# VH-VL binders against Cell division protein ZapD (zapD), part 7

Target 1, 262 residues: Cell division protein ZapD (zapD), of Nitrosomonas europaea (q82wr3)
Amino acid sequence: MLYSSNAILLTVICYELPLSERIRMLLRLEDLFDKIDFFSARDTSFEHHAVLVALFEILDVTSRSDLKSDLLQELDKQRTMLEGLRSNPEVSEKALDHILQDIRAAFRGLLDIPGRIGGHLRDDEWLMSVKQRMSIPGAACEFDLPAYHYWLNLAPEIRREDLKDWITPFTPIRSGINIVLNMLRNSGKNCCYTAVQGLFQQAGSEHQAHLLRLHISSEFPCVPEISANKYALNIRFVPWRSDHKTEVYEEDIPFELTFCSL

## First folded at step 1 (VH-VL)

Design r7 (framework fv_rolinsatamab)
Fold by ESMFold2-Fast, scan of step 1:
Formats: structure tokens, C-alpha cells, sequence
Structure r7 (fold): chain C 262 residues (1-262), chain A 123 residues (1-123), chain B 107 residues (1-107)
């Protein structure tokens, strides 16, 4: 209640809804790589443990995927499209060359990966034993994993050297995902709408998008509940804290929608 | 006329750093990638890295990533390659080279080269 | 990394001779190969790029062939100014890699 007066520090919040399993996987991997970057640069054992948890989740997410071939196909497709833009005077030649070089680097790096994604970790018997134990709820205690406990007590610089060795082979995959998702996010047109009394419906519309992006001001203490199919888009804004899941936030809410596709 | 003029020969002690310059003229410096390549005595050519002068974006050969730093000074149209923690095996002629018009992407061949800078690392 | 294996390491030839230099890539590089000439004490000079195009000002006696993993540089009638070391380079993948060089020396 001490902060019931008008709050300062209003921001715009972006909500993303993947409309395909392919894009859902890429968004999950992006989040995991972002966490790896953030925590690997820090120095506590808890933060470095978080890096290993994220690395093991990447192994699980990628274990049955054709991610490498999917990224190669998408990067080649984007390369061809961007090459067609070289003669367009509204396109920065420098920016285009920069992106094309990034695509080339990621594409070639992906080709250079032998075998399975994360094979260097999957072939490490010690890491796989740690991963197996950590999959048991509550089993990350010192007495469950004495060798891992030893590693966590090493100097932060030594742990970071190991983390670098484990993370670096994923660089082309991370780069490829970032390029594809950036292209996806920039593909759509922003449209402004108003949800009347917390409700927005676009019935009878057929959508061919792979990602839906919604921008709303944090001044509205609500979250969007989105359901979309090829025939209808339904958005219900609900209080971010509510007693019942069916309550709507009873106020007119301006927001932006972008339908993104590759 | 496109010209790449490099700084003079240097003799360095093991463990020190060297910074080689490459002054470009005769073209729009910011529109072309600049590469660095070395050649040890009796050895072949070895790629160190590249820099795009307009925004200083760099890519490195992993072998040199921890020791090489590529920079540019747009006001003087000069590119720099700094190599740290020098060892005797770093004795080589270091070249800057311009990538052919980057608008022909996938065209990473080097159309103009500097004259080379001999770096000798000896105790 | 893509390994570029160049052969022979040296060849002795006379003016007017046909000289052939071979370059093999450890994996397919399509046509993304360039050839450079280096004279003693000088920097490399671009001769051929994309396995099909002569650099402006390069004599027509220089030609190349090949795609994928096998590439050949041919000098159809060797001239005195052609005695030099020749290098192939792939620009298909990072890092850019060069062949070991072929020294064309007078017989």
C-alpha cells in the first residue's frame, strides 16, 4: 500500500506467442542461451550451477530435433532473400553486408559441427553422470554429487574456463537461432488496437503467422490470455493477480499486435 | 589508385605486444572489409581475422582470438592489428588485405594487399 | 577447419612450358577458391577468383578449372615474370584457409 500513489518507471511489455512447435523450440533455446551468457560471466557456485542446468536443458531440447538442418535451410533461404535486396536504395548496403556476413559465419559454423548437437557434452561421461543425478528432484546436494561439489568449490576463474569449453561449441547454433528469430520478429507489421473492457476478438480471420507479438504498457496491471487459430484470434486481458482465471480486466486497453512469419 | 601502406618492421621480445598499422587510400575506407593475414618464414599464409571499418564489427580465427585485437580509425582511414603475448613462432610478415567489394557477398577474396610488416620476436 | 592441400610444393620449368598446380579441399567448397601469385619480397597478388574469373590485368595464359574439392591452376606458356610462388585460398567457410604454396622456379 505504501506505493498506492502513481507509480513511476512505466515500460512497454512484449508478449510473444509461438504459433508453431518449430518457433517454440527456437524461443526456448534463445532463453536458455541468454541465461547461460548471463550466469557464466558471474562468479558464484549457484550461478555456475544455473549454467549447467541450462546446458543440460539444451541437450534435452535438441536430442530429437533436426535443428541443424532446419537452421541451415532457413539461413540459406534468408541469404537468398537478402541478396535480392542489394539493389534496393532504401536498404543500407553496410547493414545488409553485416547481416550477410553473420549468416555466412553461422551457416558455415553449423556445417562444421560433427555429428549430434552437443556431442561434446554427451560424450563426457562425468557431465552425463551429473546430468542424470540432477534430473532427480532434490538430488543436487553435496552428499549426492561429491565430485560436482568439488568443482563448485573451485575458484570462479577455473569454473569459467570449463564453462567456456562446454559452451563454445554451441556458438554457431546460438548465432543461427538469433539470426532466424531476429528476422522473424522484424517480418511483420505493427497494428494498433483497443481491447474494449479487457476483450479483443477478431473472428473470421485466417492467420498464416509463425509468431504473434503483443505490446502493452505496464501501466495496465493485466496480462493477455491469447488463443489463436486460422479462423479466430481471441485476447482476454486478465488482472495479473486474480481470484478466478475467468476474470477480465474491466478497462479499455490500447495495445499493438504484430503477426510475424518466415 | 587503391593503396594499403603498412607501418615499418619491428623487433619485439617474447611476452610483449606489437601493433601494426595499415593506412588505406584511393577508395571509401568504410565500405570494404579489411583482413589480416600472416606468413611465417618458410610457411604458408594464415588468416588472423577481419574488420568492417564502418561499425568495427570483427570476426577472428579462433587460433588468434585471445591475443589479436583489430581496430580502425575512420578519421585517418587506418586499420590496426595488435597481437599480444608474443612468442618466437609469431615471427612473420603481417599483411593487411582488402576484401573485394563486400556487396558481392560470398566473394571474400583479397583484391589489394599491403606491402607487409616484418615482426621479429627474439630474446 | 577446411584444409587446402597444394601440390607440388615446387616445380622447375622453362620459359614456354605448361605448368599445372593442384589444390585439394578437405570438404566441398563449390567454386569459392581464389589463386594468388607472390614474388620474392613482395605481397601476394590476386590472379583468379571464384574458380572462373581472371582479375583485371592478369594475362590470359592463366586459367583454372575445378569445383567441389579438386582445383587446378594452369599457366599455358610460362613467361619470365611468372616465376613465383602460387597459393590457393578457400573463402567458403571460416576461418579462411590457404594452400601451402607452390614455388615455380627456373629450370
Amino acid sequence: as target 1 above (262 residues)
Amino acid sequence: EVQLVQSGAEVKKPGSSVKVSCKASGYTFTSYWMHWVRQAPGQGLEWIGEIYPSDSYTNYNQKFKDRATLTVDKSTSTAYMELSSLRSEDTAVYYCAREYDSSGYWEDYFDYWGQGTLVTVSS
Amino acid sequence: DIQMTQSPSSVSASVGDRVTITCKASQSISTYVAWYQQKPGKSPKLLIYAASSLQSGVPSRFSDSGSGTDFTLTISSLQPEDFATYFCQQYYSYPRTFGGGTKVEIK
Scores: ipSAE 0.000, ipTM 0.376, lowest interface PAE 18.3, mean pLDDT 83

Design r8 (framework fv_rolinsatamab)
Fold by ESMFold2-Fast, scan of step 1:
Structure r8 (fold): chain C 262 residues (1-262), chain A 126 residues (1-126), chain B 107 residues (1-107)
Amino acid sequence: as target 1 above (262 residues)
Amino acid sequence: EVQLVQSGAEVKKPGSSVKVSCKASGGTFSDYAMHWVRQAPGQGLEWIGEIIPLFGTANYNQKFKDRATLTVDKSTSTAYMELSSLRSEDTAVYYCARGTPSELWEYLSGGYFDYWGQGTLVTVSS
Amino acid sequence: DIQMTQSPSSVSASVGDRVTITCKASQSISSYVAWYQQKPGKSPKLLIYAASSLQSGVPSRFSDSGSGTDFTLTISSLQPEDFATYFCQQSYSTPYTFGGGTKVEIK
């Protein structure tokens, strides 16, 4: 929180609403990989513990999905679209080749994954025992996991070596997700709207969007509650600190909305 | 290490069919295209076709389209080339060769062959 | 079909020599050419593919150049194990086609 007007930094906040479970999963995985990247580069036991927590959440998120097949199919679909752009004189050949090379590398890496995603962690009996106990609230204390406590007391360089071994096999998955989400986010045209007295409704328009992106100035202390289906879009801006979902931020609010599709 | 092992030499009469096998090991079989290339004695290389198991597609050189059939058995990691209505000019060493991982890969990097089988000599005589 | 014309058909060289082999496509194939080495009684071995990428384990003395219709394979300092037949291949579109081959022989 900002506590004085002299310290107020106005920015634009982006809210992303996935319209499919598939995109919701990719966004969750992106967040987890970003946390892994951030904390694995640091040196405290608490930060490296955060990496293990995120890795275990990735295993849970991917346990009931065929993510490898989904990413391969999506990358192939994107390749087909980009292939069509090679004949377009308005498209930069350099930029197109760069994107196609990234897709090629991600596709190759995904194909090289033997078995299921995270198998190298799932086959590690010690890590799976740590994961099991960490899933119980309050049951991950020193006396609950003595071998893990030993690992947390090793030198940071030794812990980073282990983390690298556990993280590196996910590189093709992370790369594939980044490519797909980057293409998704850049697929739509932004439009400017105003929510009158905190309310916005748009009906009678059919869309095939997979992701909605909403941009609003941080000067408005509210958050969007978005309800969308094939035929209607409803946005309610509610005070950011409110326990009642029916409260509305009673002011005219300018915002931008982008409908994104793969 | 990727290894492609082909079936042994065959001697066939004109008008018959031959079926050559190619067993892959040391990599994920279904993730890569398998190509068939022949080389007549003292001659150059001639592409017959490809099968891309990931997408279930087989593409043929028009010269062989009516006589060649490419199949794959994923359970045994084995690719097959069957050539029917054999003629004396079909006498050649037939190679299987691993290609790019998919039609996508073939489009992006071109169709090239990174690992080759040892070759199967097919002789068509009498 | 794209025709690949390879020259020369043979070249005599000594160890340490620079050897160049040329390949011409009947139409533009961009940079999609692959080069193979074949020793007597053996299968071809991939040397170079897609945009001058050197196959793993292939010595750096092998390089290629060219785009469009004209391509060259260069062996910068010929070694005893390099005496073999070399083939170019257009990797641009099916049906894939090969050059006629160049035999590199001991001088």
Scores: ipSAE 0.000, ipTM 0.409, lowest interface PAE 13.9, mean pLDDT 83

Design s2 (framework fv_sotevtamab)
Fold by ESMFold2-Fast, scan of step 1:
Formats: sequence, C-alpha cells, structure tokens
Structure s2 (fold): chain C 262 residues (1-262), chain A 124 residues (1-124), chain B 112 residues (1-112)
Amino acid sequence: as target 1 above (262 residues)
Amino acid sequence: QVQLVQSGAEVKKPGATVKISCKVSGYTFTDYYMHWVQQAPGKGLEWMGRIDPSDSYTKYDPKFQGRVTITADTSTDTAYMELSSLRSEDTAVYYCARSDYLEFGELLPHFDYWGQGTLVTVSS
Amino acid sequence: DIVMTQSPDSLAVSLGERATINCKSSQSVLYSSNNKNYLAWYQQKPGQPPKLLIYWASTRESGVPDRFSGSGSGTDFTLTISSLQAEDVAVYYCQQYYSYPTFGQGTKLEQL
C-alpha cells in the first residue's frame, strides 16, 4: 500500500486541466523538459537513457505542430499587452522591464533557430537509428544497439557533454514555454468554493479560460474528476483509491479554483 | 559619431589561429549586437556569428562552429573574432557589423554600421 | 538556413535608365504578427564595406537617395534604381534577418 500514516504529508495539491490543445502541448513539453533537466544533471546510464527517451518524445510532440510560430506569436502578443501597462501607475516599471527583457531574449532565441525544431537531432543518423529501435518494446537491449550500449558505458562526464550538445539547441523553446506558462498560471484569481457532498457544478456563462487550476488540501483523501465544456464545469471528488463509477466522496469539500487565460 | 575600427591586415600559415579586433565608439557597446561577416576574394558575404556584449551570448553559423570564437570586452568596448585551424580558403576580408535588438517589440534589424574590414591572407 | 538567390548575376544599364535586381528566399521572411518582411538591401563598392540601402523590404535608410526603392513580400523581392547615376555602379546584396542572417550571391551593376 502506498498510502500510510507514516508517509502522510499534509499540503495543498494543485490539479491543472488544459482547456485548449495548444496549452495541453505546452504542459506536456514542460514535463518533458523538466525530466531532461533533472536526469541530465545526474550520472547513471539509466538516468541519461531517460534524457534521450524524453528528447525523442519532444521530437514526436513537436512534429505535430508549428511550435516555433505558436511561441513567437504568443510572446509577441504578451509583449504588446505588457508594453500597454507602462501607463498604469500601479505597475512596477522595474518588474515590467525584467519580464519584457525575458520575452525579448526568448523571442530572439526562437528566431535564431535554423529550420525546424529539433533539426539537429533529426539530421543525426545515429540518434535517429537509436530512436527507431527504442520505439519497439523490448528491442533496445545491448545486442540490438551495440553503439548505444558503448555510449551508455562511457564516463558520466563524457555522456553529459553529448547530452549538453543535444539539449542546448532547445533552450529558446524551453525558455519560451516557461514564460508563457508562468504568465498563464499567474493570470487568474483564486476563488474559494465548496463541493457539496463531493459535487460541484458551474453553469450559465461561458468561460474564456485556457487553463483551469484546482487547489485542495491533502487532508481530504479524494481526487477531482473534472469535465468542462463551453457551457458547464463539473467536478466530482472521488476517493483516491476507489472506482469513481460507484463512489463520490460524500462530504463537503472546500477547494480553490482559478480560471487562467492569456 | 558611431565608429567601428578593426585591427590591421594579417598574414598566417595554414593551421595557425588569427584574432581580429573591432573597437567601437560613439554608442553604448552593450546596447547592440556585434556580428562578424566573411567575404572571400571576389565572392559574396557570409555571416559567421554574433555576440550580445551585455551577456556574452553567442550564436555561430554551423559551418564555422567549432573553429570560430567571438568574444567581447566591455571594459575596452572591443569585440573579437578568433578563427582557428586556418586553411587557404579562409583567405578573406572579415568585417564586424552592428545590429540593434528588440526596440519595443521590433526584431533585430539590419546591419547599420560596418568596420572597414580586415584582410586575412593564409599562405605557405 | 534560408537560401537567398539573386538575379541577374550581373547587368549593365545606361545612365538615366531603370535598373531592377531580384531576390528570392527559399522560405518566407514575412512575419505575420507584425506584417513586416525581414529583408535588407546593401550596396558595396570596391574596397569598401557594404552600405545599408533598404530595410523591412521597402524602408529607405536615412541619407539614401529617392531613386532607390524596395518592393516585394514573402519570398520575392525587388530593388529598383529608377534612374541610374554613375555613383550607383556597385555590387548589390539582399539579406534576410528573419533567422540567422544570410545574403544573396550579389548582383554586379555596371554602366553600359
């Protein structure tokens, strides 16, 4: 059993629901880049293998969208909106200049990317052969990829040099995603609600949000099952270890809800 | 008055390294990017790379990456371009050139000021 | 890399006549959000560095004579000299700055 009173940490848990496919992609890429940052700094072959798995997933995710253009458009939009705030006396000019500088840096870095995102990896014949083999379950053993096995047996510092070369070209993309998602997450106001007998419904007005964030205390042993459409938001709190089809957590549950938009 | 003044002509042997300077005056060095452009005799212009002097952030054209190093010294308002493992095909005039970055949402414009050029000859 | 191709490689024009130089990019240099073309034109005379003539495809640099004009959008651009003067004999280069800067191969303009 993973749940134990000896391992309980009472805290506030945040649940995020993307309401657009663009934001879903950015959240997926954020998770992949977070894993890359974490594992690339470590030193085992398993951890460096995890970095390559994540890099190959980024190639797959980015092949389905024009991410560079999407990020450039959003960063430019945010720059325009923020420049408009210079006339607002309640806005810190120093803080505004810092965020504008970050946007400018990310924007110029994105423009400097030659060709397609991940092109440096896609043009590497050896890496693409590794990626192809790794896509087959159970086919990435030592005898399947002898050159990759050799790489995994190199000293950690040598592997990290290669990883740095493969990761560094994604830095402007990572920076752009971080800026956009941080602005999105900070765009809304926290509102306090109570789910009566584990149920919460909000209907009537359409919401123009791109991301929904829900905060709930871990003292309530339940998880939110969120469904949202243009006309309604429905949240069902279900016991965290149960079949949601048969059970609702039948207590009044206080939680916070934020509608975030760019 | 804005001026970009480059160091004098160089003659080098194959395999040597050359380092060219570009000293600026008449503007705030850290407010503009500095680029390096190669022009082989009778040939066109080829961008090598650039530096942001405010943070030493560099970008290089892939064909020069590994052989070219661009640096900036903010105490002397001087940009440098170092090219290693020289070959005869590196014989060229090398220019430094200035560009702006992001003025109220405007992207990098064009090269508005150029150095006079430095001839580098690679011969036996 | 964005490849810039100029045409013609060279041309000879009589004084007072119109000179037209074309430039084609391998991919669009038009940024849709600001509707600007990231394209510049330079003039280079023997023994001198290039001199900026036009930026944003059609904006004339300060001090550049009215006879120089730029036009085009996306992938196809033109530099026009409406009435050639002797001082205009030079090599002309187009350059994109939408990504890493790349130049056309140059067009040599001679007096006929």
Scores: ipSAE 0.000, ipTM 0.387, lowest interface PAE 17.7, mean pLDDT 83

Design s3 (framework fv_sotevtamab)
Fold by ESMFold2-Fast, scan of step 1:
Structure s3 (fold): chain C 262 residues (1-262), chain A 127 residues (1-127), chain B 112 residues (1-112)
Amino acid sequence: as target 1 above (262 residues)
Amino acid sequence: QVQLVQSGAEVKKPGATVKISCKVSGYSFTSYWMHWVQQAPGKGLEWMGRIDPSDSYTKYDPKFQGRVTITADTSTDTAYMELSSLRSEDTAVYYCARTEDYFWSGYSTDYYGMDVWGQGTLVTVSS
Amino acid sequence: DIVMTQSPDSLAVSLGERATINCKSSQSVLYSSNNKNYLAWYQQKPGQPPKLLIYWASTRESGVPDRFSGSGSGTDFTLTISSLQAEDVAVYYCQQYYTTPTFGQGTKLEQL
């Protein structure tokens, strides 16, 4: 079987630890938008239900944030910095123009959103009633939401058209998040380390990073438990199965670490 | 041999549009940038813009932006320069010229010299 | 925009004598990271397109006679013809490519 041969292939797994509330929110939103893209392209009622669950989680994540203002400020800051690179002959002018076009498009799109992010969904009384019912444990069954049950039984093309109407207004937000996170992920220098007997510690100076990225081979059946503050970084590699969570993985483990900042 | 062959002389009235061609041979069209340069009679050289034929990425000098359009047709290995809303001061010889990419530590910059030029196309704008 | 200024506007030199043409940029065209000057020199004869002579301020293009040399750095550059030949009578242009390209106004070289 082809499947059994694939089980022995090695990959590199990336673990990301956000060091600020702001970056944590952006990473969470990125994940939700990725789920929306994946499931909205599918045909089943279960998959379209997953899209609505993700959309409602976006509303919850953004309900108390000033995400629009935060993204506008960050994109303007990045635009100013990148415009300053136009005179630098080391920088590809074509690549610079492409990213600046993306930044301007996202910035303009964000400005066009009246009020806060997701307002078009928050103003939809039917969707908000569905969201409210789904927030009650066990209250999302067919008999609890008959109108939603009707919607789930519509043809996939009709549901997909509705999903497109609900998703499309988030395009500038998604673009802005993608630009900011891509710049953040590419900001740091990759360094190689070894955790001796599953343990790694670094201390001595303040870290100004907003995101830690750790790369490790899937050859090692363990996960990093990372604790970090402005002075210290501690990584414990523990076996990935929960029944061994109190034990360290007792091998020397090579890994890569990047401190990322905007 | 490497050659850039331009279309023949044009006579246009003010307000008209002119489109001149630059057909290349002897090298990979998509591996070099193509530039357009204007030279008014008895005057110096003025850069108008450039194109990367591999993806049609263009850059224009602000003086010509809005009036100049540079395009490339990879099926015929031909670059084009179209100049609209012609004025008497647009009377000039127009040149195409290629540049090779310059790479620095894996990053590409634009170019390092226009090594091959077309023969030039005279455009006369008169009433 | 970087403004390129050449001097003199014209000069006359006898066959076999040295010709020197100067070019000044309004801003440095030296990139400190790679230590390269983004400057080229071109020769143009009547009725002909420009011909690349020098790039990176001092690198001679293939096929260009060794009597042609470029020198300078930052904002001040010179093109030197060590021993003028009749075929060197032409207009010479400097050009920067540090930003969007700009050319000098040209220097007309004539035989005395």
Scores: ipSAE 0.000, ipTM 0.432, lowest interface PAE 14.3, mean pLDDT 84

Design s4 (framework fv_sotevtamab)
Fold by ESMFold2-Fast, scan of step 1:
Structure s4 (fold): chain C 262 residues (1-262), chain A 123 residues (1-123), chain B 112 residues (1-112)
Amino acid sequence: as target 1 above (262 residues)
Amino acid sequence: QVQLVQSGAEVKKPGATVKISCKVSGGTFSSYTMHWVQQAPGKGLEWMGRIIPILGIAKYDPKFQGRVTITADTSTDTAYMELSSLRSEDTAVYYCARGYDESFLWSGPFDYWGQGTLVTVSS
Amino acid sequence: DIVMTQSPDSLAVSLGERATINCKSSQSVLYSSDNKNYLAWYQQKPGQPPKLLIYWASTRESGVPDRFSGSGSGTDFTLTISSLQAEDVAVYYCQQYYSSYTFGQGTKLEQL
């Protein structure tokens, strides 16, 4: 089939607002792991450099948190809740077993991590020296890191072997994050609303949500600005490019909103 | 009389994303498992993933994991399948199907199927 | 993953004669807690979605003619059509739903 090449492709844009630092961290780690997967499969030294930058950011993000314990606690909490459904005669034991198997596999993988998250990289003196130098503005030129420059000039297959060794120990963490975020994203009810002349206000929104998800068609050239407190939820849609902070996108805008909780 | 009604055929370019809907009427949705199955032209059936709407938990086949997202809206009894980074090999008929259940949430055989949605990926 | 293998790939049978299709799983699909085989059989005609015929290896779905029967346990399963009718010309698939979901490659049943 041959079709017109000038057709505009419209999409639905999802905006996710983490309402806790815990969820903000998990979303950040998800993004970093997605970039690692994308760039590690490619061939250029620039792309493999981007993988190392992302790995070093994961080390920084995880250095100030007990992510392993947090994920283990969350997975155990979800397991307990789902096991409780076995007492419900409306619930299939077989269906629950499959879901529980996924949780148990992730939980076991996390338990099997020796020591702290990223310990295998933190114990690598060469990688830590590369990380330290890369953190200095204007550093990482060829003669400042000659061994790293040598590594970047190795064949892509050889670099990918090293990247695999550095990435693979994070697999249980990535799996745990994926399960938790998947459960979070699917925890809420999707509701349809209309912002009248770019404005939406709802009183009495005292939800203990951890994530707010907003879906809007890309046909509307605007972005949501969200303000939520114990008394009200306010959403302002503003033109995606504006020279004035107070401008509102002056059209009625249909959108979807979901409050998500673990 | 349970019916699964899918959205219409789609033509997409490589790299695009497609989202297909499957609305269940005349029967229970929330406590059943909703599945998506791919059938390439002249080929057999390949399971992509499922969601249990009442639990909000999706599971995917490794072949599609990372590109497929399955969601459900229990208020409209509608399941969705979104497939990103489309390739020519993704040209297929996509079926939604309901997992059979004598006691709710049971992930048994697929008792009812949608009519199928043809997705054509062409440059 | 559990691999499902059907045999034969195609079969031609005269009207009124017996048709037999086999399905083998790479692992047992018998669940010890409920003593059920998590195996189903589907019929698919050109341009149509699959239709469930048999589940739990041997239980016939409501509305399915009694000439269709399923048998077997563990890893070896058989779908039998005792007396082929013209409307039975189709592709038949077995499916395990014990661990995730896997279909066999299909068996094309034609009239001789």
Scores: ipSAE 0.000, ipTM 0.378, lowest interface PAE 14.2, mean pLDDT 83

Design s5 (framework fv_sotevtamab)
Fold by ESMFold2-Fast, scan of step 1:
Formats: C-alpha cells, structure tokens, sequence
Structure s5 (fold): chain C 262 residues (1-262), chain A 124 residues (1-124), chain B 112 residues (1-112)
C-alpha cells in the first residue's frame, strides 16, 4: 500500500545555545565533522567538494586555538570525576569502566598527534592553494582551478581514498569532541515550562551552565530567540517567517529546557 | 596476471642505507596505493608507509618517519622503499603490498596482492 | 593509533575441528556512514607473504575456501575455520584500516 509523501509531520525540535566560546567552537567542529561523514560517503563531485569546504573550515576554526590541549585537560578532568564515582553504590561499575576506557583511548590518541591540528593538510601545498583560491568569492570556477577540476572528475572511489587520507588524522580530535559534548549534553535536569504569549523570563538564580538545550514541538510555527547571562534568561518565540524582526508569536507555548555544564 | 616483484636480498653494515624495489605488472600502477610492511624474524607485521603513485603523496608511520623514504617511478611501474641509518634491529623481511579502493560496489580497502618479500640483514 | 590485540597467541586444533581466533581493537573500526567495519584477516605460511582472507570483517576474498568466515563489529572480531585442514596451519593476523593501518600481533595455529 502506497500513500502521499506530503503527509503532515510533527516532531520535537532541539535548539542548542552555547554559553561559552569554547563550547561554541566544539559545536561548530561537531557540525563540520558530521557533514564530512555524510558527504564523504556519497558519490558526486559536488558532495566531495562539500567535504573539502568543511575540512578547510575546520582548519580556520582551529587555526588560533589550543584545541588539543583543551581536550586533553577536559578529558583528564572528566576521568578524575568519574573515577571518584566508583565508591557510589548507585553507579553501574560496568558502565563506568566503559566510558573510562573511551576517555583513555581518546586521551592517548590526542597525545599521539604531532604538532598542530590539521598539520597534514597545512603542509599540503596543493590543498592550501585550493583553499586560498576558494576563499575568493566567485573566483573558484573550473578555469580558476584546473587541477582541482581534474580531481573532481576522477572516479568517486579514487576521490574517497584521498578524502580518507585527509580525514583520518582528525579521528582523535573528533573522538575527544564527541566524548566532551556527550557528557555536556547528558548533564543537567530537563524542566518543563510555558512561554505566556510567546514570552518567557527567569531571573534571580546564578547558573554556571555552558550549554542551554530547548525542546519544542514543530506544531508551533515559531523559533526561540534566547538571551542569557549568569543571572537572567529571556526567551522570545517569534514566527519562523516574518517581515518584522521583533514580532512575537502570541500564543502560550509549552517547551522543555535543560541547563548543561561540565 | 597481477604481480609484484621485489629486488633480491641485501646485506648491509650498520649506518648504511638500503633501497628496495617493487616492480608491478598486470594492472595500472597509478590506480592503486602501494604500501610497505616490515616483518622482523619471528615477529609480526608492522606497517611502514605508503605512496599514491598517481601524485607521489606519501604517508609514514611515526616509528619510521625520518628514516624511511618511499618513492614511485611511473615510467617503469616501480615503487621504492629506502631505509637509512640501518641498525641491527632493522634486520627483517620487507614487503610491498597493493591497496584496493576505499569505496564502491564490490571494492574494498585491504592489501590484496603482496610482493614476495626482500630479506635485509644488517651485520654487526 | 589503534592497537590490535589478538587472542590466543597460539592454539592447537585437530583436523576437522573448529578453530576460533579473536581480535580486539582499542577503538571502534566501524564507519558509521556506510556501516562497514574496516577490518581484514590475513594468513601467512612460513617463507611466504601474507594472503588476504577476509575484508570488511566478514567478506571472504575471491578464491578463499568457504570454511573461513569472519564475524564481529565495532571492537570485537572473530575469524572462524569451521573444519580445519592440514593446509590451514599458519599464522593469522587481523588488521584495521579505519585509521591508518595496524596489525594484531598474530595467532599461530597448529595441528593437534
């Protein structure tokens, strides 16, 4: 039995707001690695081009950071905290051993990275020339990059081998980011609230959250505009399509909110 | 018929350099990566490095980086592995091995064809 | 780097009996995008180069007898020989090719 593909679909949408530059960078890198994973598995030259765009963005995002050092410190901190939980009878020792093993593996992988993140790409003169040219708006057409155009016309299998060589050295970084972000997202308590006539405000409580997570049903055609500091939280739900940027979605909106911290 | 033929056994003194060849036939040399693997007497397999003959790009294991150089000559369909500053612990059989495609229907990434091996003995 | 650990280091099996060799990786070798495990098995007889038996954890290489099979996913893998033949006496190696290339230490299979 077939049916229309235009059926109405309702889902729960998660919005994440990083409250620190460090977490903002990790979320950006996670998104880029997810795109690399998705597009590298596909066959077209456009999809493999998207992988290189994402790889070049990773180089830009990491160019001024000590990400390796930051991840090593965070993983060591988490390992110490988790080891302290061995005395808690309510904590599964098997589950604890599993995550500690993942942390140790990621930590060792990060230690084994020689020099700066992405050095293998930064030392590749051809890739760096492609990156430089692609940074000029409208100047990356076929006649601007003939060697790159040649690469895009190679068989998908050959391009994937090159992509694997470029992607694989980032595996310890990706693993470390995934562990830290998963621990962050699993922290904090989920609470239910209602925005009265599209507005929600909470003040008077100091928080040390590094990430806010908001869940709302897609049945409400609006998006949250979140303003937060360590003392106050203001959420305005605005129509997802509007000619006026300050318009409020004037209905009572139930949503869920989690304050996440490391 | 696909074949990888390596150069003959070598006996070298400590501190010397050895260069081993791997000549291919029966396929397009530039369509496959070429790897080099070390096996010390009575021990297991240890990956040393690889080359893409199409562009000459190389990748080395950190254990050998600085002493190993892998090259390819597309005019003679021959890959080379050069190991410098030889020590007695470098005494081993060295293999070249071909890597197949990473993705694609019916393809895989594994070392499907191997050379016969070259014994390098470093005499004290 | 991903460390590959095989067990046992050696085993002896009678002709016609089942032989089982295990391989563990320090990190998952499962690529989530294509749901494939980047793990291979090789057979090496004395004086010969290694021979590819299994790739993608469970796919048998052309020309390899059907008594050889691979199983497992993520970090734990097994090579099984359902009915040992005399010609199967050899050293067996697992290899990950997910992040660079690393081999297990090898398992020596002998006739009991």
Amino acid sequence: as target 1 above (262 residues)
Amino acid sequence: QVQLVQSGAEVKKPGATVKISCKVSGYTFTDYYMHWVQQAPGKGLEWMGRINPSGGSTKYDPKFQGRVTITADTSTDTAYMELSSLRSEDTAVYYCARETYYYGSGTYEAFDIWGQGTLVTVSS
Amino acid sequence: DIVMTQSPDSLAVSLGERATINCKSSQSVLYSSNNKNYLAWYQQKPGQPPKLLIYWASTRESGVPDRFSGSGSGTDFTLTISSLQAEDVAVYYCQQYYSTWTFGQGTKLEQL
Scores: ipSAE 0.000, ipTM 0.370, lowest interface PAE 22.1, mean pLDDT 83

Design s6 (framework fv_sotevtamab)
Fold by ESMFold2-Fast, scan of step 1:
Structure s6 (fold): chain C 262 residues (1-262), chain A 123 residues (1-123), chain B 112 residues (1-112)
Amino acid sequence: as target 1 above (262 residues)
Amino acid sequence: QVQLVQSGAEVKKPGATVKISCKVSGYTFTSYYMHWVQQAPGKGLEWMGRIDPEDGETKYDPKFQGRVTITADTSTDTAYMELSSLRSEDTAVYYCAREITYDYSSGWTFDYWGQGTLVTVSS
Amino acid sequence: DIVMTQSPDSLAVSLGERATINCKSSQSLLYSSNNKNYLAWYQQKPGQPPKLLIYWASTRESGVPDRFSGSGSGTDFTLTISSLQAEDVAVYYCQQYYSTLTFGQGTKLEQL
């Protein structure tokens, strides 16, 4: 489908580079929740299996961090900053109230989560047994997991009811992540650049970005290899089908960069 | 009290250049992106480009790239749109519009518009 | 670019009656991360600039009368005027802001 898409339709591709582990985790969780939403609405056993794979990955991602506390702190920080703008006569009160309402709703929802994130799944012995088996390569065949095989053969409506019960408690987490990432992505401004013969270097421009976003037209059959720290940015555009070779895509390439921060 | 006030109508010959101004008041000019939109007679709205008045960074629609230049003068709180190599099909009303930026849902929607400037390209 | 298609191209409605304008996008405007539709509606009266009516597909801009409402999700959106008033005669445009921006071609609303 990738090949036919490139032949028929040209698009702008966005590449996001998280510059902190916190943002990397939020982007991973966003992707997992997006997959859950997409597959849980569909009908096949394979698609509902994909939902459980994603749910188990969320449990693994969240087991090593206090995501609830991190999101609460970030949302409160953003709320405080935005509340400070109320005295500014040039700031839209309507837009500000809308953002603050969304932040307060997400904050309240997070605060209301009892215990740890995903506790409702971690307390489900059957789901945890399925998760354990799925972590073993080749050990998730029907004869390895007969109860799970039974579940996969239930009507799609019945599976979706179960999925909804497992997914719904994550709603405040999903909402908090969405607000934080949306604010992050909208914090920066697009700057247009040209990589001369596939190379771009910018130095001496200190930044405290948490996320770097790069937009490039799909007409250029290359991918950016980005090396960034707060003092220097180096981008090498390499042919998208290149192994570990150091070949550069030798054309002048227009692209956009946005440095995003919370 | 937010106001965007544009310069008056222009009549130009094919091949000429036109420069339209948009003077703002009632808000901090550098806090919002300023966009320019074209509306040809009997047609809909077409985005031309935008500027960040804080640093002068611009982005243009490919249809106008190479012919349009958007600038901003922070000392007078005025944005400008210059269109060169005018053709008869450039006859249109041109609007400046302020982008909403203080909502996490913000980006590319416009809460305030200038009154419009008619540019006629003839003979 | 995302293509926005409005229907009908023109509509005549009697005062006090309901007016319905449709907008379809060539791809989904629903951003799964925030569950919001990046769709706005504008009203343009003759000789005037466009005025923002609705954003986020269904959120009314401050100062916009209650008779205006937006609905829909994904690729299909509707602007409804519950009881047409004389001042509502205008051209209405939908606008996506999911990927840069593009406008629909406009729907002319006239009094029958």
Scores: ipSAE 0.000, ipTM 0.371, lowest interface PAE 16.6, mean pLDDT 84

